# Ledger of designs, part 2: miniprotein binders against Probable 3-mercaptopyruvate sulfurtransferase (tum1)

Target 1, 298 residues: Probable 3-mercaptopyruvate sulfurtransferase (tum1), of Schizosaccharomyces pombe (q9usj1)
Amino acid sequence: MFSVGKKISFILPIKGVLQKLKDNAQKTVLLDATWYLPTDTKNGKKEYLESRLPGAQYFDIDEAKDHKNPLPHMLPPADEFASYVGKLGIDRNTNVIIYDRKGFFSSPRVFWTFKVFGHEHVFLFPNAFNAWKTEGLELETGEPRTPKPVVYEGAKLNKDLVASFDDIVKVIESPDAAGVHIVDARAHERFLGNVPESRPGLASGHIPTSINIPFTETTAAGITAPKPEEDLEKVFSSHGLTDKSVPIITSCGSGVTASVLFAALKECGFKDVRVYDESWSGYGKRANEDSSLLATGP
Key: E = the ipSAE of ESMFold2; O = the ipSAE of OpenDDE; V2 = 0.75 times the mean of E and O plus 0.25 times the DockQ between their complexes.

## First folded at step 2 (miniprotein)

Design K3 (from K1 with K7E A10L E11R R14W K18L E21S)
Fold by ESMFold2-Fast, scan of step 3:
Structure K3 (fold): chain B 298 residues (1-298), chain A 104 residues (1-104)
Amino acid sequence: as target 1 above (298 residues)
Amino acid sequence: SDERILEMLLRAMWYIALAVSYAQNGDPEKAIQLFDEAIKIAQRAMDLAKQTGNEDVRKLAEALLKLIQLAYELAEQGRFDEALRIIKEALEIAKKALDIAKES
């Protein structure tokens, strides 16, 4: 018998997006997840209010967060996630299609968040604005549509998708026994410790044993879209990531670009990928107090 | 007139209901603009109510303005469901009062 081919991708071309929007059997909600670094002059919410894909709702990672945690955009409690997405018209059976204006930057973070809380029908639409314009379709402008709120039932955190500080420590203390690769999505100079972090109070360097794959190595045309799968395979294999059964933990500054690596790795068939939610925003503070947590240089 | 005062209070409450919806959808700037407009309308309605010889209309305007202010305070605290519930109850009271005034 011939073996089953590749799994159906969660990354949708425009034809796939349009097909789901036309499907009356299952509701589809478009989410604009545009987010910028605090040092950027652009504002994602402001841009959403000016224009969007028709019918899109805005998902703000700085509002859908754990308000008791001082670290940026940490995962919210399950009940707060359910409340937030319910107000956007999303229930457990809704097809959720996520895009961002950079193309493939912050949308994977929201994709990962939905996966963490057990949502099955969630997809990414990279290069969304360029693809929409190329198809001859118009953007929506003016006042956004207010969705009819719905109840989101059964949101539960999946620990198999989230790494904690304790999970990182287990890898560092026994790297050969742990059998886990830590992959850092930050720019190479930040990884090396050659430049200061943009957030105050953080050490300069990286998690010991971690592999640096800047998320920009996995994107094409800047950060507009993920590279084709064949090219992603070459990127990962060039860094020694050849066994797709070996667990991987992705990390970055605050979990946003670590989610870009999460999506790219999952697209290539890596079976066990977790995101270190606090990333360097939490770990870097701990590394200031304990030098055994900090590595610098190549 | 008494009818005009009640119509102004209904308009203020409608603006607050819209403001709550905008705040829930992550547009606090638009929400604040609508809240400010609602308060201005409610204050003007109260000033007109003080000029009437109708003590019942004046007391009703005072009560509705207090409910409007409470709804605004609840919305500022992120308690949108409570704010909306209070405004819906106030709207029903004001509509019933307006219908009675029209019949008279």
Scores: ipSAE 0.000, ipTM 0.064, lowest interface PAE 27.8, mean pLDDT 83
ESMFold2 (binder alone), alone request of step 2: mean pLDDT 79; pTM 0.743

Design T10 (from T8 with K32I L34M K39I L41Y)
Amino acid sequence: STERVQELINLAHWLLDLAEELAQKGDPEKAIEMLEKAIEYAQRAKELARKAGNEEVERLAEELLKLIFEAMDLLERSQES
ESMFold2 (binder alone), alone request of step 2: mean pLDDT 84; pTM 0.814

Design U1
Amino acid sequence: SDERIQKMLDEAMRYINKAVEYAQNGDPEKAIQLFDEAIKIAQRAMDLAKQTGNEDVRKLAENLLKQIQDAYEKLESQSES
ESMFold2 (binder alone), alone request of step 2: mean pLDDT 79; pTM 0.733

Design U2 (from U1 with Q33E D36L E37R K40W Q43R R44L M46Q D47S K50R Q51E)
Fold by ESMFold2-Fast, scan of step 3:
Structure U2 (fold): chain B 298 residues (1-298), chain A 81 residues (1-81)
Amino acid sequence: as target 1 above (298 residues)
Amino acid sequence: SDERIQKMLDEAMRYINKAVEYAQNGDPEKAIELFLRAIWIARLAQSLARETGNEDVRKLAENLLKQIQDAYEKLESQSES
């Protein structure tokens, strides 16, 4: 009657979150990973400073980034990641539970980032604010607590979770031989090339051979939570993703919603999933200069 | 009445048109607020149409709800990074 596999869900209901927060044997840190598009008038850090889940620290994907790379929120070097999270009170053994105010939008990006650097005990808490309020629990307001800094040891970038431009080129040059599916999380009209990109200098269209699964096909109640696993299975199978051993690379605008697909695919048991970190923010510039890199239409 | 339901559907369409304008002008938060208003009005119109048994009005309300859902989904996905 039970799955004897070691894989358990990394997506926690409120009961699971509260259980980990009460565990005296294992340290838990809540992370508010709220992030908004540059065009949005809202600011995640400002909202965090006004209210948060009690004890939560703020994780800024635009601060914890590669400062030498002009593209938005690219992964930081391992030592800078370790320094950043250490200042938040996180060490290798800490349970890290990540939420965002939209529900399930930017938190998967931070989840993926922790996985990339080899963190084992990392979890997602979707629809966090609504679930917290429904449980009758109070939000924390006023000045956030300053954590005691700790040393994060052993951060190492796992290249098996990150795709580069060169990885994409290998797929499009020899798609049958590569045996990899590229999945684009952007809205269908952006994928088709029917609407202009909001970032300057980017081509309109998609990576050749890629299939389009808008990330909103994998979320419920707008973008507040992921769909249940059985519904995610139907979404992926309807797009031909039936063999869970076939490698998948997810892409989007700049790696945020590609990470929503990463989380959904991992929840369904797909074995090999990489996120194309620069996504269209990098590829689209290359495609604007070289039309052979660009596809349009279905 | 059928006239009341039709006015409600017209009102929902006005909210959708304004939501599209706000989205095009870079204000997705205001656009979402207006889409949610349109959804509420359309659902109320659908409920009233069921009570009156008017099949044409019921179909109009269902079509409008589908249009609002599609527009909301497109806006949310366009707002991703």
Scores: ipSAE 0.000, ipTM 0.094, lowest interface PAE 23.9, mean pLDDT 84
ESMFold2 (binder alone), alone request of step 2: mean pLDDT 78; pTM 0.728

Design U3 (from U1 with K30R Q33S D36I E37R K40W Q43T R44L M46Q D47E)
Fold by ESMFold2-Fast, scan of step 3:
Structure U3 (fold): chain B 298 residues (1-298), chain A 81 residues (1-81)
Amino acid sequence: as target 1 above (298 residues)
Amino acid sequence: SDERIQKMLDEAMRYINKAVEYAQNGDPERAISLFIRAIWIATLAQELAKQTGNEDVRKLAENLLKQIQDAYEKLESQSES
């Protein structure tokens, strides 16, 4: 497929997806990364087992995680990541196209995870089920195919894409010297501290100095797709994010919707974007014990 | 215990009603936040109801949680105005 301008988008329309699937010289694996909040009655794996885009494998963010960490969906060790994706038939030269059934909710988390471990050929397919149905294409049903396992070589965590609690503390203690913006993807009332968090034991409020851009400001048709680049530019500039060379750390509840902001910022050409992996699920517990870590209100 | 669970369900309903008000007034962000709080309260009430063995209270908590989830998903699928 041809790209116009100096960058090739990692966000694919259906025609781009179909082109990669038809290329017999380059292996492509579709990943269904559908995930729902624990309170939801729907289950992503169950829905995947009932139907999927043809040939898609399931990527479970609750299985591909650090099992030694009690926080939800924390990044796995590099060797466990390599083992998990190798089982899905993915080697480091594979084109990986990620979708989810909500459209643009949990798939950016898996996209970010692949980028963190150094995978180059990884793409997002937003609004996938609607786009597929609109083209008159059939879904696959019945038993998913079991791919032949492959060896994923050279997975290594890229710390330039991941922020730690210590990175957050450095920004808070020296905001002007750090020169970094922390962007919180949670709903505005959660950010303000006006409503309790859904998870027990977490403080209500936000990381001091952080800017609130609810991830829903960056999505269109609900949460089915990212807004067009020109509209994303307006969203980010309206919050003062005009200099694309300034480092940004995204945060949310548990790293899922922070990854939506990661994808939107990267699509707009922001050069240095990290996701705070533990997000409020970890920080909020610390802030409940230490009020100096907590801000409330606008 | 059943009285405590009922008070929790009543609290969840207050959050739902307030969330609906915010949604009607063009404030989906506030609505979503309140629905999240209502889901948390209803989930805890459901877990406590299971421990008491009161099937009627358990069903009330389950039905309320479904109502909250449906309302939350409907709002979440809508773009900010």
Scores: ipSAE 0.000, ipTM 0.094, lowest interface PAE 23.6, mean pLDDT 83
ESMFold2 (binder alone), alone request of step 2: mean pLDDT 78; pTM 0.724

Design U4 (from U1 with A12V A45L A71L)
Amino acid sequence: SDERIQKMLDEVMRYINKAVEYAQNGDPEKAIQLFDEAIKIAQRLMDLAKQTGNEDVRKLAENLLKQIQDLYEKLESQSES
ESMFold2 (binder alone), alone request of step 2: mean pLDDT 81; pTM 0.763

Design U5 (from U1 with D10L N17W N63Y Q67L D70M)
Fold by ESMFold2-Fast, scan of step 3:
Structure U5 (fold): chain B 298 residues (1-298), chain A 81 residues (1-81)
Amino acid sequence: as target 1 above (298 residues)
Amino acid sequence: SDERIQKMLLEAMRYIWKAVEYAQNGDPEKAIQLFDEAIKIAQRAMDLAKQTGNEDVRKLAEYLLKLIQMAYEKLESQSES
C-alpha cells in the first residue's frame, strides 16, 4: 500500500484487514500479540483464551525466544522461530496480520520479529478491538482453534534489522565517525535516571549519546494507534531526525516499545532502522558494573 | 554430522509414533504437544541437511513434516463427523 510520499504502508485499517481475510487466493493468519509488563496484573495469554478476533492465533514473545539467553524475550534462533510460527499455520507466503489489545503496544515487536526472519507479507492492525466492535463484528470466544501445522522454510536472521551490544559500543566510542543515532523509547524520567528501574540490578540512566523519544510521543489516543505520518514527521524532526538516510538504532526496556519506534520510523520512510534487542534489560546490567557505559540527566 | 542428523530424525519419528498413540487413546492435547516436539527436531534436521548438502536427509525431514500434517488432518476429520 502507498501513503503520502509514495512509501509502502504496512499499517492496515480495518477495511484492509477484512479485504485480506476475504482473499481466498492468499492465506491470512491473524496474530494476537498482546503482552503486558511484568508489573501489570493482566496476562495476554489468559485474555486471548477468553476472547479474540475470529481465527486469531496467539504469539507469545516470552515463549518464542532464545531460551539460552537469560534476558526477556530475546529473538529466538531461526529454527525455533520457524518451528513456532509453523505450528500457528504460518508458512513463508502467508499474510500475517498482528494486533494487540492495547492497540499499538506489543504488536510492533512481533512485526519486527517477522521482518528480522525475512517474512515479506506482515502487517499491523492498530486499535483492533475498537475498530472491530465499531464495524459491528463479533469476537470469538471459547476454545481457540488449533491450526494444521505447516513448514516455514528459509527463516534467516537479517542482521540489518538487529543491533547488538557491540554495535552500541562502536557508536559510543566514536559517535561522530559512526554516523548513527541511538533513540531511547522509555519515559523521559527513566531516561534521565530520576526513577529506579522496575527490574532489579539495572542502572538508572541511558546509553551515552542517545536521543530520548518516548514511544508515547508517536502514538495517538493513548497507545491505541500510531500518529498519522504527518504528525510522526513533526515528532522526529523536532528531535533532529530529518535525514532519512542516517542509520537509527532504537532501544527501550526490553525491545518491545523500541519496536513501536521502529514501526513509526519505517512509516516515515527512514531507510536504516535496527532494534537493540536486549535494550536496557541487558545494557543496564552492564552499565551497573561499568560507569563508562552510563549517562544520566538531559 | 550425518550420524547426528540421523539420530535426530529417529527421535522425531519416535515423537510422531508416541503422538499418534496419545491421539488414539483420547488425549489430543498431549498428541499436539508431542507433534510440536517432532516438528522442532525435523525442522532442525532439515536446516542442518541444507547446510551439509545432504539431499536424502532433507527429503526425509520434509516427509516427516508432511506425515505430521496428515496426522493432524486425520484428528480434525474424526472430530468433525
Scores: ipSAE 0.000, ipTM 0.128, lowest interface PAE 24.4, mean pLDDT 83
ESMFold2 (binder alone), alone request of step 2: mean pLDDT 78; pTM 0.718

Design V1
Amino acid sequence: DLTEVEKYIREAYELFERARKVLEEGKYDEALELVNQALEYAHRAHELSKKYGHTDLAEEAKRMIEEIEKLRQEIEDAMQS
ESMFold2 (binder alone), alone request of step 2: mean pLDDT 86; pTM 0.842

Design V2 (from V1 with N36L Q37R E40W H43R R44L E47S K50R K51E)
Fold by ESMFold2-Fast, scan of step 3:
Structure V2 (fold): chain B 298 residues (1-298), chain A 81 residues (1-81)
Amino acid sequence: as target 1 above (298 residues)
Amino acid sequence: DLTEVEKYIREAYELFERARKVLEEGKYDEALELVLRALWYARLAHSLSREYGHTDLAEEAKRMIEEIEKLRQEIEDAMQS
């Protein structure tokens, strides 16, 4: 007897992480993708330099970006992505396991980035530091290991995973005909426009027609792990997301927590999910100049 | 909630003072982080105090926002030079 059609999760428990690290037949690279909001005094790279999971490399979303774009951590060109991850010892066949110190906050952004450039063997390790400590394992400290650079071949931007401002405009101009749901991952009070934006020059409110699912509705134990698939399905269905074939565009402040929703939706089998890369950091500036782009309240 | 509004005003004030001290030390990146956090709390306090009808706290938060915005601009101008 055998089972057919069972989905293998890209979200790994510690046992799965340890098994991949011990496998000499397949190279595995751990990535620390720790990132904090601009209003936080903590710095992910500084914390990585102090301690990490053993052998982990640091993936800096503010370094691996489009340096010609003034918006925070926008996706880099494919060749710059390939160069960046190649320096971390990652080629097309490498198992990439991504974690962050909050647990399940910024690591989905890097997961999405790898998916955007066509990487197949990429996984998330939520609640990593707590799981590592509970297993009785030591963190690595001191100078991080410099990996041997490799050539990353075949990086290509998959536009089916990325939404632009023009994609958003098409939805709001013809919401019933577009057949696309825009989902905003920000806190409800930010969505309503009741709380000001921390970044200057941004309007307060949301994209017209968008529905608000704060990313914290999809996480458990604060923001340390995603909810189980059964509970995620209840969250999405409670907001009217019942048809997994309907396209979804996720948005947030700058694309980080929109990627948390991306990972949660993909875990539930939603077929067509794009992240609005600039999110409110770009859209909010446009909405400040054009009131037809701005909604407030419920 | 009155106590939450008062807490946010205190947090904004503490962060604003820290930003000014750090700016005097020439630590522009740290000063910017602190001033943006101060601005966030001040604006949150203003929005909530207006919603709850705490007019005195709303006026205090509004004045804090204006002072914090001036410091933010000074820090950003210093970084560009």
Scores: ipSAE 0.000, ipTM 0.117, lowest interface PAE 21.1, mean pLDDT 85
ESMFold2 (binder alone), alone request of step 2: mean pLDDT 87; pTM 0.856

Design V3 (from V1 with N36W H43L H46M K50E K62Y E69L)
Fold by ESMFold2-Fast, scan of step 3:
Structure V3 (fold): chain B 298 residues (1-298), chain A 81 residues (1-81)
Amino acid sequence: as target 1 above (298 residues)
Amino acid sequence: DLTEVEKYIREAYELFERARKVLEEGKYDEALELVWQALEYALRAMELSEKYGHTDLAEEAYRMIEEILKLRQEIEDAMQS
């Protein structure tokens, strides 16, 4: 639970989820955001079609993307985002509660996406399947319900939440002047350049000046839930992130686990956090062509 | 989450064996796809081993990565010929 005095948490326990679902004055839509790498044998859409939280719609980050960009699951244009979520029955005033089957892996990516387009009432439900079963509630199976489409108005990309390649280059060319920390969510051995990337054509290593905080340092019980706020504060402070006003850019392989860090940092009160959308999937190709963009080792 | 690490190592091994089999059958594109899937599972096993401080499993994952990379090179060499 991440509630402390006047602090508003976007991470909901099951009682909060159930409260929103029973509210007849405010529409709530559950989103299953389960995602696996394209090379994985597991498939999030297939799992959703087999079972889901009752009434949940599926949000596919590989469908809700910029189809003009060859990089995986890059943010869609605002009008395409609006069209996609409108078909799921979501308008600007809808409470959106996002979960994933792993617990706290891909759902933060969709949470960040809604925040990027200006959606106010968006929440995360970590460890959702376990919490649902523990409460004695049944999963839905069979053919998912098709929602009545609605119009999503006023979607606009908030650039304060998204970092570009040019933003990264500005930091590495003048790190002291930029005053920004780049935080890499990949496993330590990948960050060091000691092992290859799973995707072809990517350099092995990291963005110069970046700090490595594997996203798994911020999760509990594997990747099923975020750590409690007290423990998250210890993780971030152990890496030198003590000033919550200093801007942070998170990065990973393709933007998914960078969004786990985004959610964890926001829960701890960090004021200015952006996600580097293309992450290593784009940067690593550039670094393979230009060694000045690549660092290896500690 | 020892069980999850063990599952990822098992998945990596199974995909690695399938990649070897389809390479012998001359199915280079399928072999390359399977070896990249094997590599992803091995990397995730290493990541979780780091998280939990299981140095023995991290070493096993590292050796697995080395074997997968050797197989990838064999596939790429076969495609050139």
Scores: ipSAE 0.000, ipTM 0.281, lowest interface PAE 13.1, mean pLDDT 85
ESMFold2 (binder alone), alone request of step 2: mean pLDDT 85; pTM 0.834

Design V4 (from V1 with E11L R18W Q37L R44M)
Fold by ESMFold2-Fast, scan of step 3:
Structure V4 (fold): chain B 298 residues (1-298), chain A 81 residues (1-81)
Amino acid sequence: as target 1 above (298 residues)
Amino acid sequence: DLTEVEKYIRLAYELFEWARKVLEEGKYDEALELVNLALEYAHMAHELSKKYGHTDLAEEAKRMIEEIEKLRQEIEDAMQS
């Protein structure tokens, strides 16, 4: 039951997913956005090919990227995004429901990507495999269905959802005047600079003025689901994020877990949240060459 | 380069032990964060030791990856129960 003034979440329980799949008036496409760190022995595409939620298409953040940029999974140009999702059977009116096999790890990155290009009907399904099994529903195995390609019209990058290096520099040069919080989703010891970055050429530490909220502080049952809104509000307020009108830029290693924070902040009603797409994979390289960009310790 | 590989093996081991302790405390989120970081360092040690011909260290790093993967599976199983 929904009443006037009650927030409708973009995070769907299984009943919401099943309702959208049964709605014949509007097409729904399930996306498996499973992605693992390059150091992981698991591979999302291989797992998708073995089993999936029925009818799900695979969204690869390492293919849907700017191929001219050497940094991992940087946002593609709008035309390339449109071409990529069109081949998956997605047009502007399609309900897109995104899940991943960890539960709530890489799916928020794809959710953010759809929002960046102006897609209205996009949702997250956390803890998808466990929820599906608990309802007694079968997974699909064998060869995935190839959808009929469609034309995705009107993809345009929404600058209000993406932060650039120049946006970060404006904050650190005049932190009191900028009125923006930078929130770093990496593990606390990485933030402090106490451990070296796994990628060569990156400085150890964090963006000056940034607040560290490891993304795992915003998830429940490990990383299978986001915390309830009430608990998320306690997490954010404990870090001084009490004014929901103050702009926030989220950052992490390469933009994946920064998108987990993006989803959590939006669920709590924060009005202005941008993801720093480059994150530490780009900034850390700059900071290794310019110490004025680097902070360490608490 | 040898000292760099040895540092990554040490960091992987320290983070692995820390993840185990945190898992015993029931802090599954923190345990998963630490075990993933341990795995990153173990893979770096493995790749660098292979690239530069440190055969013994490559075998150590490979065994560490297997042990860290087992702990990560244990954490994931605990989170699902």
Scores: ipSAE 0.000, ipTM 0.253, lowest interface PAE 15.4, mean pLDDT 86
ESMFold2 (binder alone), alone request of step 2: mean pLDDT 86; pTM 0.844

Design V5 (from V1 with K62L E66W E69R K70L Q73S E76R)
Fold by ESMFold2-Fast, scan of step 3:
Structure V5 (fold): chain B 298 residues (1-298), chain A 81 residues (1-81)
Amino acid sequence: as target 1 above (298 residues)
Amino acid sequence: DLTEVEKYIREAYELFERARKVLEEGKYDEALELVNQALEYAHRAHELSKKYGHTDLAEEALRMIWEIRLLRSEIRDAMQS
């Protein structure tokens, strides 16, 4: 979060997590948002059921979705979001702290989702498992606690955080007039169109005019944590992103790693950042039928 | 020329409306053909209006390109169902 004369980060070190648990345990919920690509043999829910941070609930991006939309983990309608998180014991005043087992991979997606629906007290805990063990704290095992359901009031989709296909089309048809940067979080070879997409039926390439910043350029120690702010500033400026008032739309395969870029950009003070929810999972299907939507190469 | 730009804008709009009606009738291949023709006319209108400095018509043609592409996306989504 940014305020007048102050910067309050939404990214918490373990001391910050422990402080929130100490100060308001009854109104603090830890969410395990572990998710893996379809090609991975690991399963986030199975791992959550084996062990978790004490008291953590599981947030499944493939369950908390628009069930009318065939694309993977698209944002749910506001009322379905409210119902899903209410069953996890989360109301509008709850401190929501989100982690994932890779460290900083899928947790930003859930962070963005809470921000989209107007939740104020939402935070990221990167490198959570390693930090927890290093502090000498034990993980919880066995049956997870069933939370007491609550009513989540006032969920409303903030369109200032979500980009649609329509928004992408406006940029690519008039890039100079649009004044928006599209940033693609996928690996460089995928962006170039040199390797196939993991999901079937998608074209290989990228959205015309888009800038490629693989999300791994914004993470440290592999993908366990975001880089420090000063290093993120260098990453973004090296790609020409120097004016923090210029709107940015982030995109990736299905909105997961685009949300890593969202978090990194917000940490650096970029004022207007939207995630393209469909990302390549929707756009790539359109591009397969319409070559004017597809760019390849550098 | 102004007259040619206006003609292309009119043709693009007429083809766009026909494509939308044909989409509603479930005739996806015909809708796709019509929307591609509409897009071609809209691009010609935009390019010509920019060349001759007709700023308002260039903006109108660009808006049409955007709307036509959105309809084309809807047609393609329907074809995949």
Scores: ipSAE 0.000, ipTM 0.088, lowest interface PAE 23.7, mean pLDDT 85
ESMFold2 (binder alone), alone request of step 2: mean pLDDT 86; pTM 0.848

Design V6 (from V1 with K7E R10L E11R E14W E17R R18L K21S)
Fold by ESMFold2-Fast, scan of step 3:
Structure V6 (fold): chain B 298 residues (1-298), chain A 81 residues (1-81)
Amino acid sequence: as target 1 above (298 residues)
Amino acid sequence: DLTEVEEYILRAYWLFRLARSVLEEGKYDEALELVNQALEYAHRAHELSKKYGHTDLAEEAKRMIEEIEKLRQEIEDAMQS
């Protein structure tokens, strides 16, 4: 499963999480990044307030966003990101370990967000609640601890990790010349245009030339953890993604599950992966006005 | 119930990955111990998922048992060299 010279994974088992929490040389902050789809009745912030991994802070992708942009959970400006995470006790040198209650659903979005702003020491803890309980460890309940605010210095948007609408248009206008694969993480029936989008005003279908790899093909035990690297390599190669040097742009409904694909592709050693932040929430509105932007069917 | 099945599937996956890594390092006895643990978790997951009617997880666990058994054979073959 491991290539010669492969770096240590950014995905941590519970023993790795506990080791970082015990390390007095570098501060570690646990982030609960639980988020649910608009059609779900559950609320991540409410669940966090009821219980969490001990010491965990809550990261709300609907609060840490560009408030000038009407689209859901778009990346915040660098200064707003720095302000938000600083209030959670996170500075440039903090080990940030991110989990979510589904296991491996919304935590990759927050992982990607930290990488976008240049944070080095950021990790994912899949299946966190199940692993924590099975280890015999207790969850924290009641009022969460309020951390002392710190200054986050040097937050800067890394354009190499983010795709814009203009980047998508360049691919679809010259697909053979672009040398970029667009990968759509939505369920196959949504990709085909056979079912309506849950958000109003969006076209049904997909970005022309895009490859559909539902994010659930990359997860195990439902959506609780990523598949092992060997299985991920089989998934990607079955869709024609064999050259790890070819740039990939991931997309989904609003950037959340596109980030699951981002994490899975990075685990397999793909070198150039960007997330299309607005995803279908922005593109689908444009496609309603311009049919050249819309494909349907296989 | 469901949490226990999911946890057993994931334990089997991680132990399987670790056994493969240890096999590649030539540590055959350790690889055999890890792959046997992976197989135990996979069988437990399969049994519980069938008992409680989690058909998709039962199918996933069954596929994992097959892959783990293949790795165990690779380890046993390497030990006989």
Scores: ipSAE 0.000, ipTM 0.286, lowest interface PAE 12.4, mean pLDDT 87
ESMFold2 (binder alone), alone request of step 2: mean pLDDT 87; pTM 0.849

Design W1
Amino acid sequence: SEEVKDLINRAKEYIEQAEKYAKETGNQDVLKYAEKAMEIIKEALEHAERGDFDKAKELVEKAIELIKRAEELIKQAESE
ESMFold2 (binder alone), alone request of step 2: mean pLDDT 79; pTM 0.720

